VHH binders against Uncharacterized protein F13C5.5. Designs and how they scored, part 8

Target 1, 168 residues: Uncharacterized protein F13C5.5, of Caenorhabditis elegans (o76565)
Amino acid sequence: EICPMDKHAICNTGHLSCTCSVSQEDEAPVPEISCNALIARDLETGNFPVVSVEFDLNNSAEALEEFPEDAFRDKISSSLRVDEEDVIVLRTSCVGTDDTLTIQFVILKKDTNSSALPFAIEDLIDAESIATRMKAMGHLSQIANLDVDTIEYTEELVDLEFEPSNLE

## First folded at step 24 (VHH)

Design k79 (from k65 with T59S E61Y)
Fold by OpenDDE, look of step 25:
Structure k79 (fold): chain B 168 residues (1-168), chain A 119 residues (1-119)
Amino acid sequence: as target 1 above (168 residues)
Amino acid sequence: QVQLVESGGALVQPGGSLRLSCAASGFTFSDYAMRWYRQAPGKEREWVAWIDWEGDETSYYDSVKGRFTISRDDARNTVYLQMNSLKPEDTAVYYCAADSDLYENREYWGQGTQVTVSS
């Protein structure tokens, strides 16, 4: 069962590896830097433009115990024909009745130095454009064998922690 | 100068078959994934099928799965939609679309071809 998460979630790989979800059930310390460190968020609101994908876990995630990030990234990269390494996951979050998984991610521009942290808005492909493109394609009804409920553009990052502070 | 020209639309009886073609020109065809859309009168445009750049992956709208097949011929700059077991609800104007990679974020559309399924 993906939700609720009983462990902290680590997203991305290599130098972009970061904590994209903090589990209340996990008593271990946070293993990586927050994914907030990857982006230059609004200093007042903590907001940052992202693509948000909401998955319906009912009848689609029974065999999964954790978010299949690799498969997710692969599907995004193959569908949009971007480099998989340019797909940066910032949030994995269980919302509601634990039957919904929200993934928030961004995609680097082709010429962006992936080591130039934190990423600013100008370093990324416009998130609204990405969401629009994904919706228009129509074939992204399932990603990584998870049923896609919604794809949307948003500037509101979901809470990283159960004691939430999107400002940190 | 960019053009997508659909052809093959016709009036057919239920259970019949059609093969739509979309001929592309004015751009590098192989650099684009291809899609078919359709729009019935009074309804919103809906996607029908998708084929990736290399032709290795395809996807279909649920209502056409098992009946429609999308394919591409890069040598002829053409994408096809084989439609079998046609139903009245398949009646629509069918549009061809080309999608670049997200980095370029370009898309092109054809003018459409009418498909009518009626007894």
Scores: ipSAE 0.750, ipTM 0.894, lowest interface PAE 0.5, mean pLDDT 93
Fold by ESMFold2, fold request of step 26:
Structure k79 (fold): chain B 168 residues (1-168), chain A 119 residues (1-119)
Amino acid sequence: as target 1 above (168 residues)
Amino acid sequence: QVQLVESGGALVQPGGSLRLSCAASGFTFSDYAMRWYRQAPGKEREWVAWIDWEGDETSYYDSVKGRFTISRDDARNTVYLQMNSLKPEDTAVYYCAADSDLYENREYWGQGTQVTVSS
């Protein structure tokens, strides 16, 4: 398995990020905060507007052990000229050894208090506008050394495995 | 009043060179990243090149990489596209565009300049 992300889609406190890693049993820490707890989702559908980036891993020169989240946020922030801390990765999904990795993220509005959880839609830059701008820029064909296949607006979040830690 | 004015479009033989310029006014040029696009008749606009706010990072569409060079002169509020080894498929109206940071999310477009590559 290159990256079984769905088993470790958690948010690390202080960085508001999720990671995809499975290294050793004693290195799989209990999640401190769930990615679901970062956002005020629709209670009936679980929907939330996000930007969804799909990577094509077929041409990757190197096997992924985990998603390079810091490099991703750095590239997004420099390309759109926003603070790196305003880029919030909510979902990272790779399934088995398939050739696709999906990242879903949002961007906070300038001067939003990142400690005021959960974030509501009005705290975030309009996701459809972000996706439209990223497609129009053209230079995001590769992010963090990964080939980008699609960039789209969606409200359909990738499912986290339903465990209590993902809901806190 | 914001303006982006492209110039330098011409009829050119295959293999020739051309330099486009885009003069900007009505906004703080250094607050904007700059792009070139092109549009052939009946086609949607196609991205060509991008240069960041400081001019430190550039990016190009694959088919023009190695032939085209984007640059900016902030003292003259101008972005350039140097086009070498021109091919008939480079024939299009070329537009420049300016993008603010995402927080302001402003975009401006020029009116375009015609580049025609043919015998």
Scores: ipSAE 0.587, ipTM 0.774, lowest interface PAE 0.9, mean pLDDT 77

Design k80 (from k65 with L102I)
Fold by OpenDDE, fold request of step 26:
Structure k80 (fold): chain B 168 residues (1-168), chain A 119 residues (1-119)
Amino acid sequence: as target 1 above (168 residues)
Amino acid sequence: QVQLVESGGALVQPGGSLRLSCAASGFTFSDYAMRWYRQAPGKEREWVAWIDWEGDETTYEDSVKGRFTISRDDARNTVYLQMNSLKPEDTAVYYCAADSDIYENREYWGQGTQVTVSS
């Protein structure tokens, strides 16, 4: 089962690899820097514009042990015709439930240097526009074989249970 | 000038078939994914079908799966909706829409064509 998460989750690849979920059940050290390091969040609120996708796991996730990130990114890439590497996952969270999975992500602009961290809002495609497009595309009722419950724009990032060190 | 012009809408009997066309002009057709929507009287506009840029992937609303087929002809700048086994519930104005990649974030809509399924 994807939820509850019994292991820390690493999202993205290469130099963008980061911890997007911290599990209380995982005794292992957090393996990567927090995905917070990828974005220039509001210093006061911690807010950052993202697309939030909530999945209903009750009927679609029985065979999955973890979030299928690659399939997720592929679907986003193919549906919006963006480079897969431009799809940056920032959060994977069960939010204290076994029935729902929340994914929060952003998409880099075409000309954004992916090595220039942290990403500012101007480096990313407008998250509200992405969410609007995705919602208008009724075919996104399922992503990566997971049933989509809601797609929304939000500036509120799901809390990481633990913020790993950004030094490594 | 950007235009999407739907055609093919008609009155048909239940169980009948109909093929809708949407002719595009004024933009690079191949740079857009295409979709069909429909709006029944007193109801909200609902998504029906989607086809990607290359025509390799298609998706359908659940109620039309197995009955409707979306396709595109880039040489003719046209997207089609083959509608089989039509039901009265399929009665609606059908709209085609063009979606760019999210980098450009452009969308265009047609004016719609009336499909009526009635005995």
Scores: ipSAE 0.685, ipTM 0.871, lowest interface PAE 0.6, mean pLDDT 92
Fold by OpenDDE, fold request of step 26:
Structure k80 (fold): chain B 168 residues (1-168), chain A 119 residues (1-119)
Amino acid sequence: as target 1 above (168 residues)
Amino acid sequence: QVQLVESGGALVQPGGSLRLSCAASGFTFSDYAMRWYRQAPGKEREWVAWIDWEGDETTYEDSVKGRFTISRDDARNTVYLQMNSLKPEDTAVYYCAADSDIYENREYWGQGTQVTVSS
């Protein structure tokens, strides 16, 4: 089952590969730097504008052991007509529930240098606009065969399930 | 100026068929994905169908699956909604919408066309 997460999760690929979920049940070292390293968060609050997708795992995730990130990014890419590589997943979280998966992501602007880290707000497509578009489209009731419960704009990143000092 | 003009709405009996058209002008049609929405009296507007930019992918609201078909003709700058096996609950004003990629983040809407299904 996807939730609870018993292993650390790595999101994205290539130079943007990062840890998007840390599991307390996983005694292995964190394999990648935190996805927090990809973005220039608010220094005081830690906030950063993202699109948050909440999935209802009941009756839709029985056959899945992990978040199907590639399928997720592909669906976002095809639905919004953006390059798949521009879809950056920052969080995968089951914190607080076993039947809900929360994915938080951003999308790079066309002219953003994907190698210039960390990304600032101006390097990204407005997350509120993305969320608004996604909600209005209507056909995103399922993404990657998971039932979409809610799509929202938020500036609050979900906490990692476990945050060791080396991820800070 | 940008225009989306819906047509084809009519009064039909249950089980009947209609084909809606939405003619686009004032923008590059092929750069936009197309949607159909509908709004019944006293109800919120709801999504009906979506077709991608190339016309390769289509999706439908559950209640219209198997009955409605969305298609596009880029040569005519037109998107269509073939509506078969119409039901009274399909009665609504049907709206056409055009969506750019999210990089550009543009959307356009038509004025709507009335579809009434009644015995």
Scores: ipSAE 0.739, ipTM 0.878, lowest interface PAE 0.5, mean pLDDT 92
Fold by OpenDDE, look of step 24:
Structure k80 (fold): chain B 168 residues (1-168), chain A 119 residues (1-119)
Amino acid sequence: as target 1 above (168 residues)
Amino acid sequence: QVQLVESGGALVQPGGSLRLSCAASGFTFSDYAMRWYRQAPGKEREWVAWIDWEGDETTYEDSVKGRFTISRDDARNTVYLQMNSLKPEDTAVYYCAADSDIYENREYWGQGTQVTVSS
């Protein structure tokens, strides 16, 4: 089962690989830097604009042991016609219920240097615009074979459950 | 000037067929995915069908699956909606929309065409 998460979740690939969820059940050390390191969050509030997708796992996720990130990125890429590598996942969270998975992500602008970390708001496509477009697409009722419950713009990042040092 | 002009709307009997057209101008048609929406009186606008940029993928709202077919002709800058086995509940104003990639984030809408299914 995807939720609860028995292991830390690693999101993205290459130099953007980061911990997007810390599991309390995982006895292993956090393997990667926090995905917080990828973005320039508000220094006071910790807020950052993202697209948040909430999945209902009750009927669609029985055969899955982990979040199918590649399929998720592929669907976002094909639906919005963006490069898959520009889709950056920042959070995978089971916080709340074992039946709900929340994915929070951003998309890089075309001219953004993917090595210029941390990404600022001006390096990203407007998250509200992305959410609006996705919500207007009725065919996004399922992503990566998971039932989509809600798509929303938010500046509230879900907790990593444990925030490791971004320098480790 | 960007334009999307729907046509083909008419009064038809239940079980009848109708083909809607949406002619695009003023932009590069092949750079846009196309979709059909409809709005019945007193109801919210609802998504009906979508076709991707290359015309390789199509999706439909559940109530129209098997009856409606979306297609595109890039040479004519036109998207179509073939509607078969029409029902009274299909009565609505049908709108065509064009969506760019999210990098450009452009969206265009037509003025709509009236489809009425009645005995």
Scores: ipSAE 0.735, ipTM 0.889, lowest interface PAE 0.6, mean pLDDT 92
Fold by ESMFold2, look of step 24:
Structure k80 (fold): chain B 168 residues (1-168), chain A 119 residues (1-119)
Amino acid sequence: as target 1 above (168 residues)
Amino acid sequence: QVQLVESGGALVQPGGSLRLSCAASGFTFSDYAMRWYRQAPGKEREWVAWIDWEGDETTYEDSVKGRFTISRDDARNTVYLQMNSLKPEDTAVYYCAADSDIYENREYWGQGTQVTVSS
């Protein structure tokens, strides 16, 4: 409905395309790898440092059927003056609620070899620095016409409800 | 040596106008987005206005929308804040700040200029 609860979502483009949200199994899925495969998560915890943006959908002016990733990426890249291709979305989720949407992303350092997967923490711009900068920017109280509730650094990725990879 | 120097702060009566300037030196001004903040006594610093690298986009804190205007003059390495319809609650030290792109992740702050709005 408002949140992409029933959606199988693919984020990013090209060789970085990956499944970033799964709410139920697609009966005829398009093959895509999990976004977990893009990053070298902690072997014991599955943790990885990311920027986490939460949107309050109760005040949204429009019904949200899918996450407006292109508009999100555009706003992040223009606000931080980075190449859009360096912004990597790992999660789009609102599992558990229908009034908040959580987006988790990282940004590649300049000149990182984007084909050298998985990315280690050192291949990415420090997520805490990104979150700190974004909190200081008053014009990010709304992104992609969605009201921003919080911007935080975190090491805990939002869990996926189902196996995200469509490849067997 | 990087420097941001605010000027133009003054004592002004309610309803008056004032223009602040922030002169930059020691860095390539066009590589930075610019902000104004203010800090009233006993309060935390709060954001006022932002202007992007090219001057194409500006944003404002809700209480100053329609009254304040941020602008930049890259030829003079200066950002401005035009403040109209001033109110006593606008009394604060006003700071400018400069932000590089996030790859470089550099931030500079000025020393501030006092704006006082009182009868």
Scores: ipSAE 0.554, ipTM 0.756, lowest interface PAE 1.1, mean pLDDT 83
Fold by ESMFold2, look of step 25:
Structure k80 (fold): chain B 168 residues (1-168), chain A 119 residues (1-119)
Amino acid sequence: as target 1 above (168 residues)
Amino acid sequence: QVQLVESGGALVQPGGSLRLSCAASGFTFSDYAMRWYRQAPGKEREWVAWIDWEGDETTYEDSVKGRFTISRDDARNTVYLQMNSLKPEDTAVYYCAADSDIYENREYWGQGTQVTVSS
């Protein structure tokens, strides 16, 4: 089942690969830097504007073992007509539950240099606009064969379940 | 400059059919996905149907699936909503909307057309 996660989760690919979830159940060292490293978070609060998608895992038709990130990225890309590589996933979190999965992501502006890390808010498409568009589209009640409970703009990133101690 | 103009709304009996049109001007129609929404008096607008930029994918709100069909004619810059087997709960003002890709992040709305389903 997706939640609770048995393993550390790595999101994205290439130079953008990063740890988007840390599982206490996984005894392996955290294999990548935190996805926090991709973004220029507020220094005091850790806040950063993102789109937050909350999935209700109850009554899911399929017993998935891991979050299907590629299918998620594909659906976001086709629904908003963006390049898949511009969709950057920052969090995959069970938020301490078996029933709920939260995915937080941003989308790069078309001309953003994807190697110029960390991304500032100005490098990204306005997250509130993305969330508003996704809610208005209506057909996103299911993404990647998972039932969507909410789509929201937020400035609060879900905390990683453990801060990776070997990264600092 | 940009206009979306809905037409075709009417009073119809339950079980009847109606075809709505939304004529677009002032932008490149093929660069936009199209939606229909509806709003009953005192209610929030509710999504009804969506059609992608090429017209290859369509999606519908559950209560209208199998009864309503969205389509687009890019040569006429028009999106349509064919409504069959109409029910009193379909009574609303119907709006079309156009969405660019999210990079451009543009959204346009029409003024609406009234559909009334009354026995």
Scores: ipSAE 0.541, ipTM 0.756, lowest interface PAE 1.1, mean pLDDT 86
Fold by ESMFold2, fold request of step 26:
Structure k80 (fold): chain B 168 residues (1-168), chain A 119 residues (1-119)
Amino acid sequence: as target 1 above (168 residues)
Amino acid sequence: QVQLVESGGALVQPGGSLRLSCAASGFTFSDYAMRWYRQAPGKEREWVAWIDWEGDETTYEDSVKGRFTISRDDARNTVYLQMNSLKPEDTAVYYCAADSDIYENREYWGQGTQVTVSS
């Protein structure tokens, strides 16, 4: 089952490989740097503009052991006609639930040097524009065989590790 | 410079058929995915159908699936909506739209064509 996560989640590949979720149940060391290291977040708030996709897992996730990131990336890249390597996933989080999965991602502008870390907002396609386009398409009610609940622009990244004591 | 011009809207009886056309100019048609939307009086615009850049993938809103067919003719820079088994609730202004890849992030809309399904 995808949620709750039993293991740390690693997103992306190569020099962009990073930890996009930390599981309290996984006793192994966190194997990569945080995906926070890929982006130039606001120093005080930690905010950064992203596209946030929430999946409802209640009916369509029984056969999956982990989030199908490759299929997600493929569907995003084909639906928006961008190169798969420009889609960068920053978060894969159950947000403390067993039935909701949140994916947060950004897309590099064409011809951006992907080695020039951390990415500033100016290196990325406007996240609000991406979210608006995705909502307007209508056919993204399901991505990678998972039911989409919401697609939204936000500047608030979900925590890498969700802890109930951090709920205000 | 860019234009999307819908045509083919008409008054038809329930159970009838109608084909809408959307002629595009001012951009390279094959670089765009195409959509149809509709807006009934006093309602929000709703998505109807989508067709990808090559015409290989099409998707439809549930209430029109099996009755409507979107297609494209790149040689004529035109997208079509074939509407069969029309119902009174299909009465709306129908709009086409064109979407570039997200790198260019361009979207164009037509002005719409009226479809009325009534006895």
Scores: ipSAE 0.553, ipTM 0.779, lowest interface PAE 1.1, mean pLDDT 87

Design k80 (from k65 with L102I)
Fold by ESMFold2, fold request of step 26:
Structure k80 (fold): chain B 168 residues (1-168), chain A 119 residues (1-119)
Amino acid sequence: as target 1 above (168 residues)
Amino acid sequence: QVQLVESGGALVQPGGSLRLSCAASGFTFSDYAMRWYRQAPGKEREWVAWIDWEGDETTYEDSVKGRFTISRDDARNTVYLQMNSLKPEDTAVYYCAADSDIYENREYWGQGTQVTVSS
């Protein structure tokens, strides 16, 4: 019932499981934690402002077993000139087909590496600004060798199938 | 104050070449990635080319790949667009833009320079 995954599930096998992300501090590895524990989402709606990237998997030469999160984080960090550890992937999910993948992420403000969880909206770079910048740059038609279909700002997080016991 | 000033726009014949310059002042040039956009009459602005902060990575819109080259000279605070094999559809006002890292998320635009490709 609990989602402890280090790597996010992807839809190439037809199974979608819990979506989690963890950032690692330079000084120490952090334990795996629930994705819902990372952010202070709206308790009524579950909403949280994120950047949502949809990939078209039809052009992939190989079926994906899992999302290449490190390569994704590397490309975002180099394209926006941010520290890789400030890029937090919150969701990796399918949108109802085997040929598309949705990644939802945020970026920490520069001075929040050691702040107490959960991250609040004010700890994060404005997600709409990030999405606007990424769309305007034009060079992000591929990330981690995957074809990007859309980049959008949204407040609608993909729901986790289960919440870990005694966590929110 | 911050300024981005494009120059080098001209009337050229099809198949000709032209180099655009964008001179920057009022900010630390090496802290910014640079872009070129263009706007043809009656159309929205479209992205043309991008160059990263160090000049190590460049990307181009498909219709200009192999014909246009973006470059930067940090000593002169200038970004360039070398345009070869020009076509009538390249006729537009060309703008440069500068973007800081996303932490600061600063953006500046120039006023544009007219390029016309016609006999």
Scores: ipSAE 0.520, ipTM 0.715, lowest interface PAE 1.2, mean pLDDT 75
Fold by OpenDDE, fold request of step 26:
Structure k80 (fold): chain B 168 residues (1-168), chain A 119 residues (1-119)
Amino acid sequence: as target 1 above (168 residues)
Amino acid sequence: QVQLVESGGALVQPGGSLRLSCAASGFTFSDYAMRWYRQAPGKEREWVAWIDWEGDETTYEDSVKGRFTISRDDARNTVYLQMNSLKPEDTAVYYCAADSDIYENREYWGQGTQVTVSS
């Protein structure tokens, strides 16, 4: 089962690999830097804009043991016609329920140097624009064989499990 | 000037067929994925079908699967919606839309064409 998460989750690949979920059930140390470190903070709030997708795991996730990140990124890439490498997953979260999964991600602008960390807000495609586009696309009612419940943009990154805030 | 012009809408009896066309001009058609939407009286606009940039992938709303077919002809800058086995609940204004990649984040809409399915 995807939720609850019994292990820490590492998202993205290569130099962008980062911890996108922490599980209290996992006795292993957190292996990578938090995905928060990939994005520059708002100077006042510490937040940054992301696209948030909430999945209904009921009747769609029985055969899955973990979030299918590759399939997710592929679907986002193909649907929005962006480089898959520009799709950066920042959070995978089951906090609050075992029946829903929240994925938060950003997309880099086309000419962004993927090695220039942390990414500035201006290096990201506007999250509201992405969310608006995705919501308008009915074929995104299911992503990576998971039923999409809601798509929104937010400046509040979901906390890592048992971790405070997105300021870290 | 960017234009999307739908045509082919008509009054048809249940079980009938229609083919809608959407002719594009004023932009590079091949750089856009194409969509069909419809809006029935008193209802919100709903997505009907999608075809990707290369025409390799198509997706449909559940209620129209097996009955509707979206296709594109880039040489003619036109997207089509073949509608078979039409039902009264298919009655709506049908709109075509073009969407670029999210890097460019451009979308264009047609004015719509009326489809009425009635006995």
Scores: ipSAE 0.732, ipTM 0.879, lowest interface PAE 0.6, mean pLDDT 92

